# VHH binders against q9sju9: the designs that were tried, part 1

Scores and structures below are computed, not measured.

Target 1, 310 residues: q9sju9
Amino acid sequence: CSSQKESQMTVSVTGATGFIGRRLVQRLRADNHAIRVLTRSKSKAEQIFPAKDFPGIVIAEESEWKNCVQGSTAVVNLAGLPISTRWSPEIKKEIKGSRIRVTSKVVDLINNSPAEARPTVLVSATAVGYYGTSETGVFDENSPSGKDYLAEVCREWEGTALKANKDVRVALIRIGVVLGKDGGALAMMIPFFQMFAGGPLGSGQQWFSWIHVDDLVNLIYEALTNPSYKGVINGTAPNPVRLGEMCQQLGSVLSRPSWLPVPDFALKALLGEGATVVLEGQKVLPVRAKELGFEFKYKYVKDALRAIMQ
Below, numbering starts at 1 at the first letter of every chain, in headers, positions and changes, except where a header shows other numbers; Kabat numbers aren't used for antibody chains.
F, E and O stand for the ipSAE by ESMFold2-Fast, ESMFold2 and OpenDDE, each averaged over both directions (binder to target, target to binder). V2 = 0.75 x the mean of E and O + 0.25 x the DockQ between their complexes.
[cut] marks letters that were taken out.

## First folded at step 1 (VHH; framework vhh_etentamig_d1)

Design e01
Fold by ESMFold2-Fast, scan of step 1:
Order: sequence, then structure tokens, then C-alpha cells
Structure e01 (fold): chain B 310 residues (1-310), chain A 120 residues (1-120)
Amino acid sequence: as target 1 above (310 residues)
Amino acid sequence: EVQLLESGGGLVQPGGSLRLSCAASGFTFSSYAMSWVRQAPGKGPEWVSGISGSGGSTYYADSVKGRFTISRDNSKNTLYLQMNSLRAEDTAVYYCAKDLYWGEYSFDYRGQGTLVTVSS
């Protein structure tokens, strides 16, 4: 009995060229919101969002970010390096440094905007690595931070976003393993399963706190539009699985075997210290999203995998 | 029409064991997570345990970890809760619930319940 049209937003997005960002841009365009892509490479962003296919989209290189953040309704910060690359001291520094530098710049631009032109919302990515790793523990938004390097990165990343002006609503989305056909962990695994060479990485007993890319994008969208979404929110599906079960479900969906494991020593040789990202995990529950009434489209990993493979 | 029918409750002494069952009908059982929720006299509902549709993932409230085991038989459309080392604090009506997550319980997806009394 009450119908009110959603107001159009102008949303500035960092990391828009990534897998999650591209899907978010599509979601925002579907609802007729104006989009400003904040990028360090204008040429790369123009290849991903060509004007012919994305009329009206604004693409700003770093020197132009001030003019785009100012006058935006909201900012979504998704920028960061992939964490599953081979880790050297230099790469570890860049994993942390890139996240802190981009987030700090976005926060500074928000804070330095005149009140009448300042964004009212900042939705900033962080990760489930905040909690550390465990095969026996269960984590939610009230759980303490872990003691490993990724937990340190997440603490500083979140702390940087929280320096936003008090008048700005900040939502921090601790993102799990994002499932989609065109990116992320699943896109890397599908070719091996198609060749009858699929199986668990390491023991397969590590927790896999997944989320379908569309549910993550919808959660970000709710955080943009619903003022009840503030503070920390786990971006994970309600029913996490062990990696071995996920591989079995993927094999089932593809009608392929799932029993060829990749041993720990091979992953450590390829990824160095970064091997722990794939060999260890954490069971993370979306308690805040549930309390806020968020409705997951894909509650179970098999349903998510079926939808992705069709 | 979704139907959930709990059974297996009764009077048991502290330290004893009981096995609860929930017979489900009216939906594709293997496609939904199932949970056990309890309500003690004079208290609000408390989520106890949950299990994924496939049975591969199980979840427990801290108050029951190590004592209770949730399981399911998808061929029989039946959910189970094995309760060991029962305490007076476990006295409650136990409900089977469809598509429930960790957090606050909603009675919209529950059965009629089965009473468990732990007393000596």
C-alpha cells in the first residue's frame, strides 16, 4: 500500500574493473543510477566499459577523482590486489599498501568535500581474512581478529575507512570467497574439472565461506540504499562448506570427477607464503545480514553452482 | 503444504540421552537447510543446531557443542538430533525448522514441537 520510487544515486566506484565491480556496475545501471569509475588506468577502464556499451558512464583517472567524489551520493571502495598470488616481501607490502593507499585517498576526498557536496555513504570492502584461519572455530561480526598477516591487513584497511567524516555512514563488507563464472576462484577451477582433473586443494577440510557474486552485489546495494546497514557486515552465504564438499558439488554439477587432489607442496612451490590462502580457511556466518533481513538468493553452494553453470 | 512433525521427546535424567526426529513433507527436503530450535519455559526461542541440505555442513550453538549431533536422511525426508550428556538447562520444547540460519528464530517455518524434560 505504500509505493515510493527509489531516488537516483550518483555512485563513485573504485575497483570497478574487477569481477565484483563489473557486476556492481551492471546492477547500478539496471536501476538507472549514475556511475563514476575511479581508476588508476583510464585506458584499461575504457576497454572494460566502452562508451558504446556503457553510455553515460564517467571514467576518471586518479588526478580527476576529486571532481568525481565531490557531488557523488555514495562511494563504493572495492580496490585491491589479488591475494592468491605468489607472496614475496614486496608483494606482501603491495597487498597491504594498495588497499590502504586507495582507501585513504577516497576517505581524504570524502572528508575534504564541502558538506553539501559530500557523499553520505561509504561502502568499503574488507575480507573474511580478518578472522584468521581455523578448522574448528566459527566466526561472526562480533568475533575477534586473527593474528596472521591477512588479519593485520584487514584491521588496517577497516581502520582507514572508519576515518571518514562522522556525517558519512560507513558499511564494511567482510567478503568471503566470491563465486561466479567470469572471475574469482571458481573461474580458475572450472577448466580443471572440465578436463577430468578436478579435486580439492590440499586436504579439502579447510572451510570455504563462499558467496554468490549476485548476492554480494545485492548486499552492497542494500548497504548503499538502506540506512540500517552500517558498521561490519559479513559478505558470506548462510551455509559455508568444507572445500572438499564444494569440489564434490562442483563435480556433480559439471558431471565430472572431483578426486584428483593438488598436494600442499605443489601449492607452496607455486604460491610461496600465499599458499595458506588456499590451504587454510575460516567458517564465517552472515549474522548481521540475517538480523537486517537480507534475503540471499543462493543459500546453498549447489544451487549457486547450478545457477553459475547454466 | 509444508509439514514438519517432531517426535522423540520425553523425561530423562541428567547425563542421559535422547534422539529427536523430524519428518518433513510438502517440499524438496534435500534442497533446504534444516535447524533445531528450542524454547525453555519462560524464555525466548534459542537456535540449537543447523545442517545444510546435503548434510555436509553442520552448525551448533556454543551451549550444545560436543554434546549434540545433528544429522539428516534425505532418502527418508527425516532430520535428527542426537542429544547426549543432557543437563537441566536443556529442558525445553524442541522445534524442527525449515530454511533457518544462525541467529534469532522465527516460528513461520516450524513444526508442532516435542517436549524434552531433564530432571532427577
Scores: ipSAE 0.000, ipTM 0.129, lowest interface PAE 18.4, mean pLDDT 81

Design e06
Fold by ESMFold2-Fast, scan of step 1:
Structure e06 (fold): chain B 310 residues (1-310), chain A 123 residues (1-123)
Amino acid sequence: as target 1 above (310 residues)
Amino acid sequence: EVQLLESGGGLVQPGGSLRLSCAASGFTFSEYAMSWVRQAPGKGPEWVSGISGSGGSTYYADSVKGRFTISRDNSKNTLYLQMNSLRAEDTAVYYCAKDYEFWSGESYYFDYRGQGTLVTVSS
C-alpha cells in the first residue's frame, strides 16, 4: 500500500525569524516542504531553528542568499524593521531602507538566476498603511494609495517587488494588524491589560484592520500554491473593528477592565512620529481573498482573541 | 550585534531594595524607548516600567508605582530599575527590553531581549 506523493516546494523565506515567519516555517514543515531561511544573522536564526528540531532546514546569511534563491521553487519576502519603534529621521529612513534593500536584493537574485533554476513565484509583504488613515473611508485592493509616509513606503516597497522578471508570478500581501500571542500588537498589549492598565489608545475610534496570524500564514500559503493569487491581496480579516471595540473585547477575554485610556502625549513621548501607527488606522476589506475563495478561520475579533488566549 | 545584558539581581528580604542595570550595545540607545519586563517561574511576561528615549517620560505598572523608579544614562548606554519595598510577588526574572512592537510585521523580540537577571524576594 502506497499514497500519492504530495507536491513538494523549496521555499526561500526572508524574515523567517519574525513572528509571522516562524509560523510560516511551521506551516511549510507540516506540509513537508523544504525551507531555506534568508537571514542577516545565521547564528541567531540557528537558535530559533536548531538542526535538532528542524532537520534539513537551510539557514543562509546574506553572502549565501544567491545559492538559496537559485534553485528554490518560491520566495516569501517578510523582512523589515518594526514600525512601532520611536521615529527619528534616521529610523524613518531605516523603516523604508530595510524594506526596499531586502526586497531589491531578493528581486535581483531572482532575476539573475538562470531560467531553469529561477523561482516561479514571489510572495512579498506590504502593508495596509498603503491606503493611509481614515475614520470614515473603506478600502479594498482597488482603492488609491494614501498620502502619508507609510503609504509612500508601501508604494516603493510594492514597486520594488514588481521589478521581478515577467515569468515570475508576484503576489503582494497588504498585511493588517496581525494577532497572535508571541508577537505583534497583541503581545505588547496583553501585559498592559493583565496589569489593569489596558484601555483605548487615543480616541478608540480609529479602525483596526486585524488578521489572526494563522489566517495570514494560510493566505501566504495559498499565494504560494494557487496560481490565481496574483497582484495585490489584502491580508485582513473580513470584519475589522474600531480600536476601542478591540480593547473592550480583549479586556472581556482576559477578564480585565478596559476603561483606562492611554493619552496621545504618552504614546507620542514613547514612539515619536510612530505614534500615528497606533493613534490612526484604516478600514480595509479582504475583497480579493474572498473572491478567490479563501476561507478565514477567524472572521470576528472576539473569536480570534479567545483562541489566542486559551 | 544587538545585545542587552542585565545585572543586579539576587536574593533579598521582603522590604529590601535592589538596583537592576542593563548594558545596551549594537544600536543607538538614546533613540529607543526601553522597558523592564518580568517573568515569574511558569508565568508569562508582565510589563513593569517604560522610559522614553530622552528619559523625559516614565511609566509604571500599578503594582510597582511608588516603589520602583526607572532611569537611564544615555552617555553610558545603560538602563536602570531602582526597586524599593520589595515583596514576595516581585520574585521573577527581570528582562531589559527595547520598545516592543505595537504593529505586527517582523518581530524582533528575540534579537532585542536580554538573558535576564533573577530577583528572589524571600525571608
Scores: ipSAE 0.000, ipTM 0.131, lowest interface PAE 16.0, mean pLDDT 79

## First folded at step 9 (VHH; framework vhh_etentamig_d1)

Design i6 (at its last look DockQ between E and O 0.01; V2 from the best seeds 0.00; counts 0 for: pae E 10.5 > 2, grease 24.9 > 24.2, placed apart)
Fold by OpenDDE, look of step 9:
Formats: sequence, C-alpha cells, structure tokens
Structure i6 (fold): chain B 310 residues (1-310), chain A 120 residues (1-120)
Amino acid sequence: as target 1 above (310 residues)
Amino acid sequence: EVQLLESGGGLVQPGGSLRLSCAASGFTFSDYRMSWVRQAPGKGPEWVSGISGSGGYTYYADSVKGRFTISRDNSKNTLYLQMNSLRAEDTAVYYCAKDDYFGYRSFDYRGQGTLVTVSS
C-alpha cells in the first residue's frame, strides 16, 4: 500500500511529546516517515509513543541526539513552546534560556554533521510575540520586531536557528495561539473561564491571532517537503479576532450564553507579568502562507472551535 | 453536501492518453487543495497528484511524474488529470478527493471514481 505523497523522510523532532509535537508525530507516522524523537526523558516519550503503535520509531535522550540528527532528512524544533505560567525574573530567564539552549544544541548538531549526513531542512518554531503588542497595528512577516520581553526572546530564538549551515534550508514558523482538543490555549483558558464564569479577559479588545493545531501541523509538514517554504512564515489563521469575539464564540459552542468579565488585576495577580500574554495581543496575518498557496482547513475561529468541541 | 463526480475513464492502449475530470459542489472549491487518488484491484489506495486551491502549486507521486498533469478550473469547480504515456500499472479506479490535510490514505470526501484500464 503506497499512499505516500512524498518519498520517505527521516525526521528528528524536539518537543515531540508536547501538544503540537504529538500531533506532528502522528502525522509523520501516518505517512510512513521515519521518526526520531529527541527528548529529555526517554521513559516518558516511550509511554506516549509505544513501539507497537509506532513501529521503527527511535527515541533518543540528549546523549544520543547526535546519532539521530546525523542521517536525518530534516529536523523539526518544537521544544520550549509553552509559555503559560506565572512570570518571575527567574521564570523569564528560564523561558528564554530553555528555548535558546535547545535550539543551539540542534543547530550545533546539524552543523557538526558530515555533509553527506547533514539534514537539509530545519523547521524551527518561534512565536508571534516577535512583533510585540498592539491594539491597532497589523503585522506580517516583514513587520519589525517589538520592544518587549517576548520580542526579545523571539529575536534571540530565531537568531539562534539561523546559525544553521548555509546549505540547510531554515523555515521559522512564528506561531500564534494554538487551538486544539485537550491541549494548547483552550485547555488553559476553559478552566480559567469556568473559574471566573467564562467572561472576557481584560477589555476583550486585544487581538487574538489563533491557529488550529491541525493547520499548524500541516504547515510544518509542508515546510518539510516544499523547498519554497523558507524564512519566516507566520503560523496563524487568516482571520484573527478580538479576544472578546473569541470568548463569545467559545461561549456559543459551549452553550453558555453569557460570560463574566475577568478584571485585569485578577489576571495580574495570578500570572504576574505573564498576564500580558493574555491582556495584550497583536493582529498577525499569514501573508507568506497565502503566497505559498497554503490552504487552511479552519479559516474561522467558530469552525475551529466547533471541530474541537464536537 | 460535498459532492464529487469523476468522469473520463475508459480503456486505453499502453502509451495512450486520457483526461479525467471531476465536478465538485457543496463547498468553496477554490479554498481547498484537491487530489487524485487511485486504487488498483487487490491493492490499497495510492495518492497520485495534488493541486493547491489557487492552482499555483502542483504535486505528483514519483510513479506518475513527467507523465501526469493535474489542473483545475475554479470558475467551473472542476479538477482535471491529464494522463499521458499510460502504462499497465496505471490501471485503477481513480478518485477525486477533497484534501482534509491528514486523510491522505482515506479521504473523507471523494467521489464514486472512474475506471481506467490500460491494456493492449
């Protein structure tokens, strides 16, 4: 049964055990690609990806990453994506450091690989936080970087990935708010909304640049095989909404007619400086993805939420 | 309701040509990648070719590269597959499929198929 669209790849993946990573690995498996999981915990990864369901999968701890990266067709770097905790100076340092450390390690492994065994593609995750926050601005892949902490993190994060060998095609996916079942932003938002009767967070006027997890995975997948996918590509749906609208749609899908608003001070009390992630946003458009002819399965947040909640 | 109707299949000699068509309805045709898949007797489904919503990007299985050409007319909601230099191994039922991103082996939406037989 040869239903493969492309020739078999060997793909090394960091962050494979995460929300996005799990879905990617499932996609890769479905298309009969060889998968090499780069993890810090082999035991945990083995539980998530049992050999019986993932025949041929290789799970490697950090000491074994070299052998996995060498000979891989491509590397997908998804490690360090979650930013959903109370921010402190120490936590901020860790958020930045963890992303840079893993990315640096991956790049070093790629660069130190013999030419004949060097991956030809690096798909590396980053975030829309690169652009900073604005209530009125519209951002695309050509927009300048912001001045806040997240923008700084993203600049260094992306800069590290770009140190890959010149012969390696690098795609940087600036990821928006990922929506999916039992994970991502919704998994965090829903309990919070329930705690506060599901009202809008803050003014509700902040932009919410979302993407369905399936579209994101498909975007990453296209970047693995399509040589045109190079440079910065926003991982956001074509129709960003205001957070208030997001909450309204979520309420509708959950059959909750009204939500009580959550005041800013309550969010700041809970999340500290991390509240900015919720209270502030940016309108980001996937201009590059459109130019590349990428089709989104979920173009509208209502459809995405319906699919997730059914 | 999504509907896909394939046509253009038939009997052809090796080296011959056929053009398949697929009429689509029930969805915004230009918003979706479309694919051709085929299934030979006793074999599983095989992806053949794909085309982006706008038609700007085309993809082919190695087995048909250089011989088959996929195209679409979004004004007519129609998908095409020009098949040249046909071989016996191309014999199969050909299906038009709406791309669902993850269903490359079993598309959620596909037509009844059209039979292509390549024989001397």
Scores: ipSAE 0.011, ipTM 0.334, lowest interface PAE 9.2, mean pLDDT 88
Fold by ESMFold2, look of step 9:
Structure i6 (fold): chain B 310 residues (1-310), chain A 120 residues (1-120)
Amino acid sequence: as target 1 above (310 residues)
Amino acid sequence: EVQLLESGGGLVQPGGSLRLSCAASGFTFSDYRMSWVRQAPGKGPEWVSGISGSGGYTYYADSVKGRFTISRDNSKNTLYLQMNSLRAEDTAVYYCAKDDYFGYRSFDYRGQGTLVTVSS
């Protein structure tokens, strides 16, 4: 009677200390999967996953990654430098380089594993920036890539992940704006709304293709466990909104106005070319996830915001 | 043991039409996205069109959009490409491919191909 042995995974995770990664680790632990945190800073990861609270979790710095990837059932690759900053030439190089370097190392470690110890699944993050930006276009998983810098980063990022051995199932999740209480856009916005200083960035007409963090984590979990989840999958909720509507709904949930727009020129002065991250967007629909039968818990931004704020 | 057998190629005049078929076996056809990929003489492979496993979503390269129509019959394990308004630049060997990666890796899982020649 060994019925439980075939359901347990050993999952190596890059980016586990980040906003998405912390929630993924919690989800995997809830189902008693073994977790190997692949990090560039062991001390930072140990602060986030103290051994007393996370018994059995393995934390490995870069020189130890080979021994973790070998023998893992699966790898989840979430690592990357945050993009909401001023874009100097050096920072742009780091945005691209961090994603390519880590993804390339993960793929090399997978491919260099002996077949009987090689992970069979790679779930690798990418972003809706793949599509470029548009106020009028509607994108799905077969839409062409955009021509801007972030689209270039996403193309190279995805291409690097796809160098995994062809016997490895690869799922590429193009992630939208992830919503949760303890990180991302909401953590930055909530204090301004609480002080009656909330409002849209720029015109508020930019598309905001979002996903609740629990839905994203469940999508990653499905990609790890269900063989039908392969190729490109948009990680966005089915009902994107304009940023202005998102801000109005956030204000409503917080009982605060959304009336102080931040002008385009102020954001451009602060962020330079990086202002495009917040001033522009894209409407991205989760066509593959719906075709696969994925059930979103939070289909509308109002419901997601209410759940996050309670 | 995936087997893909393309048919329906031939010689056709510019502006003409042709319908390609691909018989699939060795896998559960309806579970997989399928694509057409072509390779012209002296050129690298070019992805042409794709269709979801259910058939509900279809995709086309810009060079063929509006002229080609991809379809599938999951009860017969058969993929189709209707090609209308053919041009000389459409001359190529056309391959049926098992393709879950939206064009990525499509050439790894292809049949032997069927030749389409568009000339006067």
Scores: ipSAE 0.000, ipTM 0.378, lowest interface PAE 10.5, mean pLDDT 85
ESMFold2 (binder alone), look of step 9: mean pLDDT 83; pTM 0.848

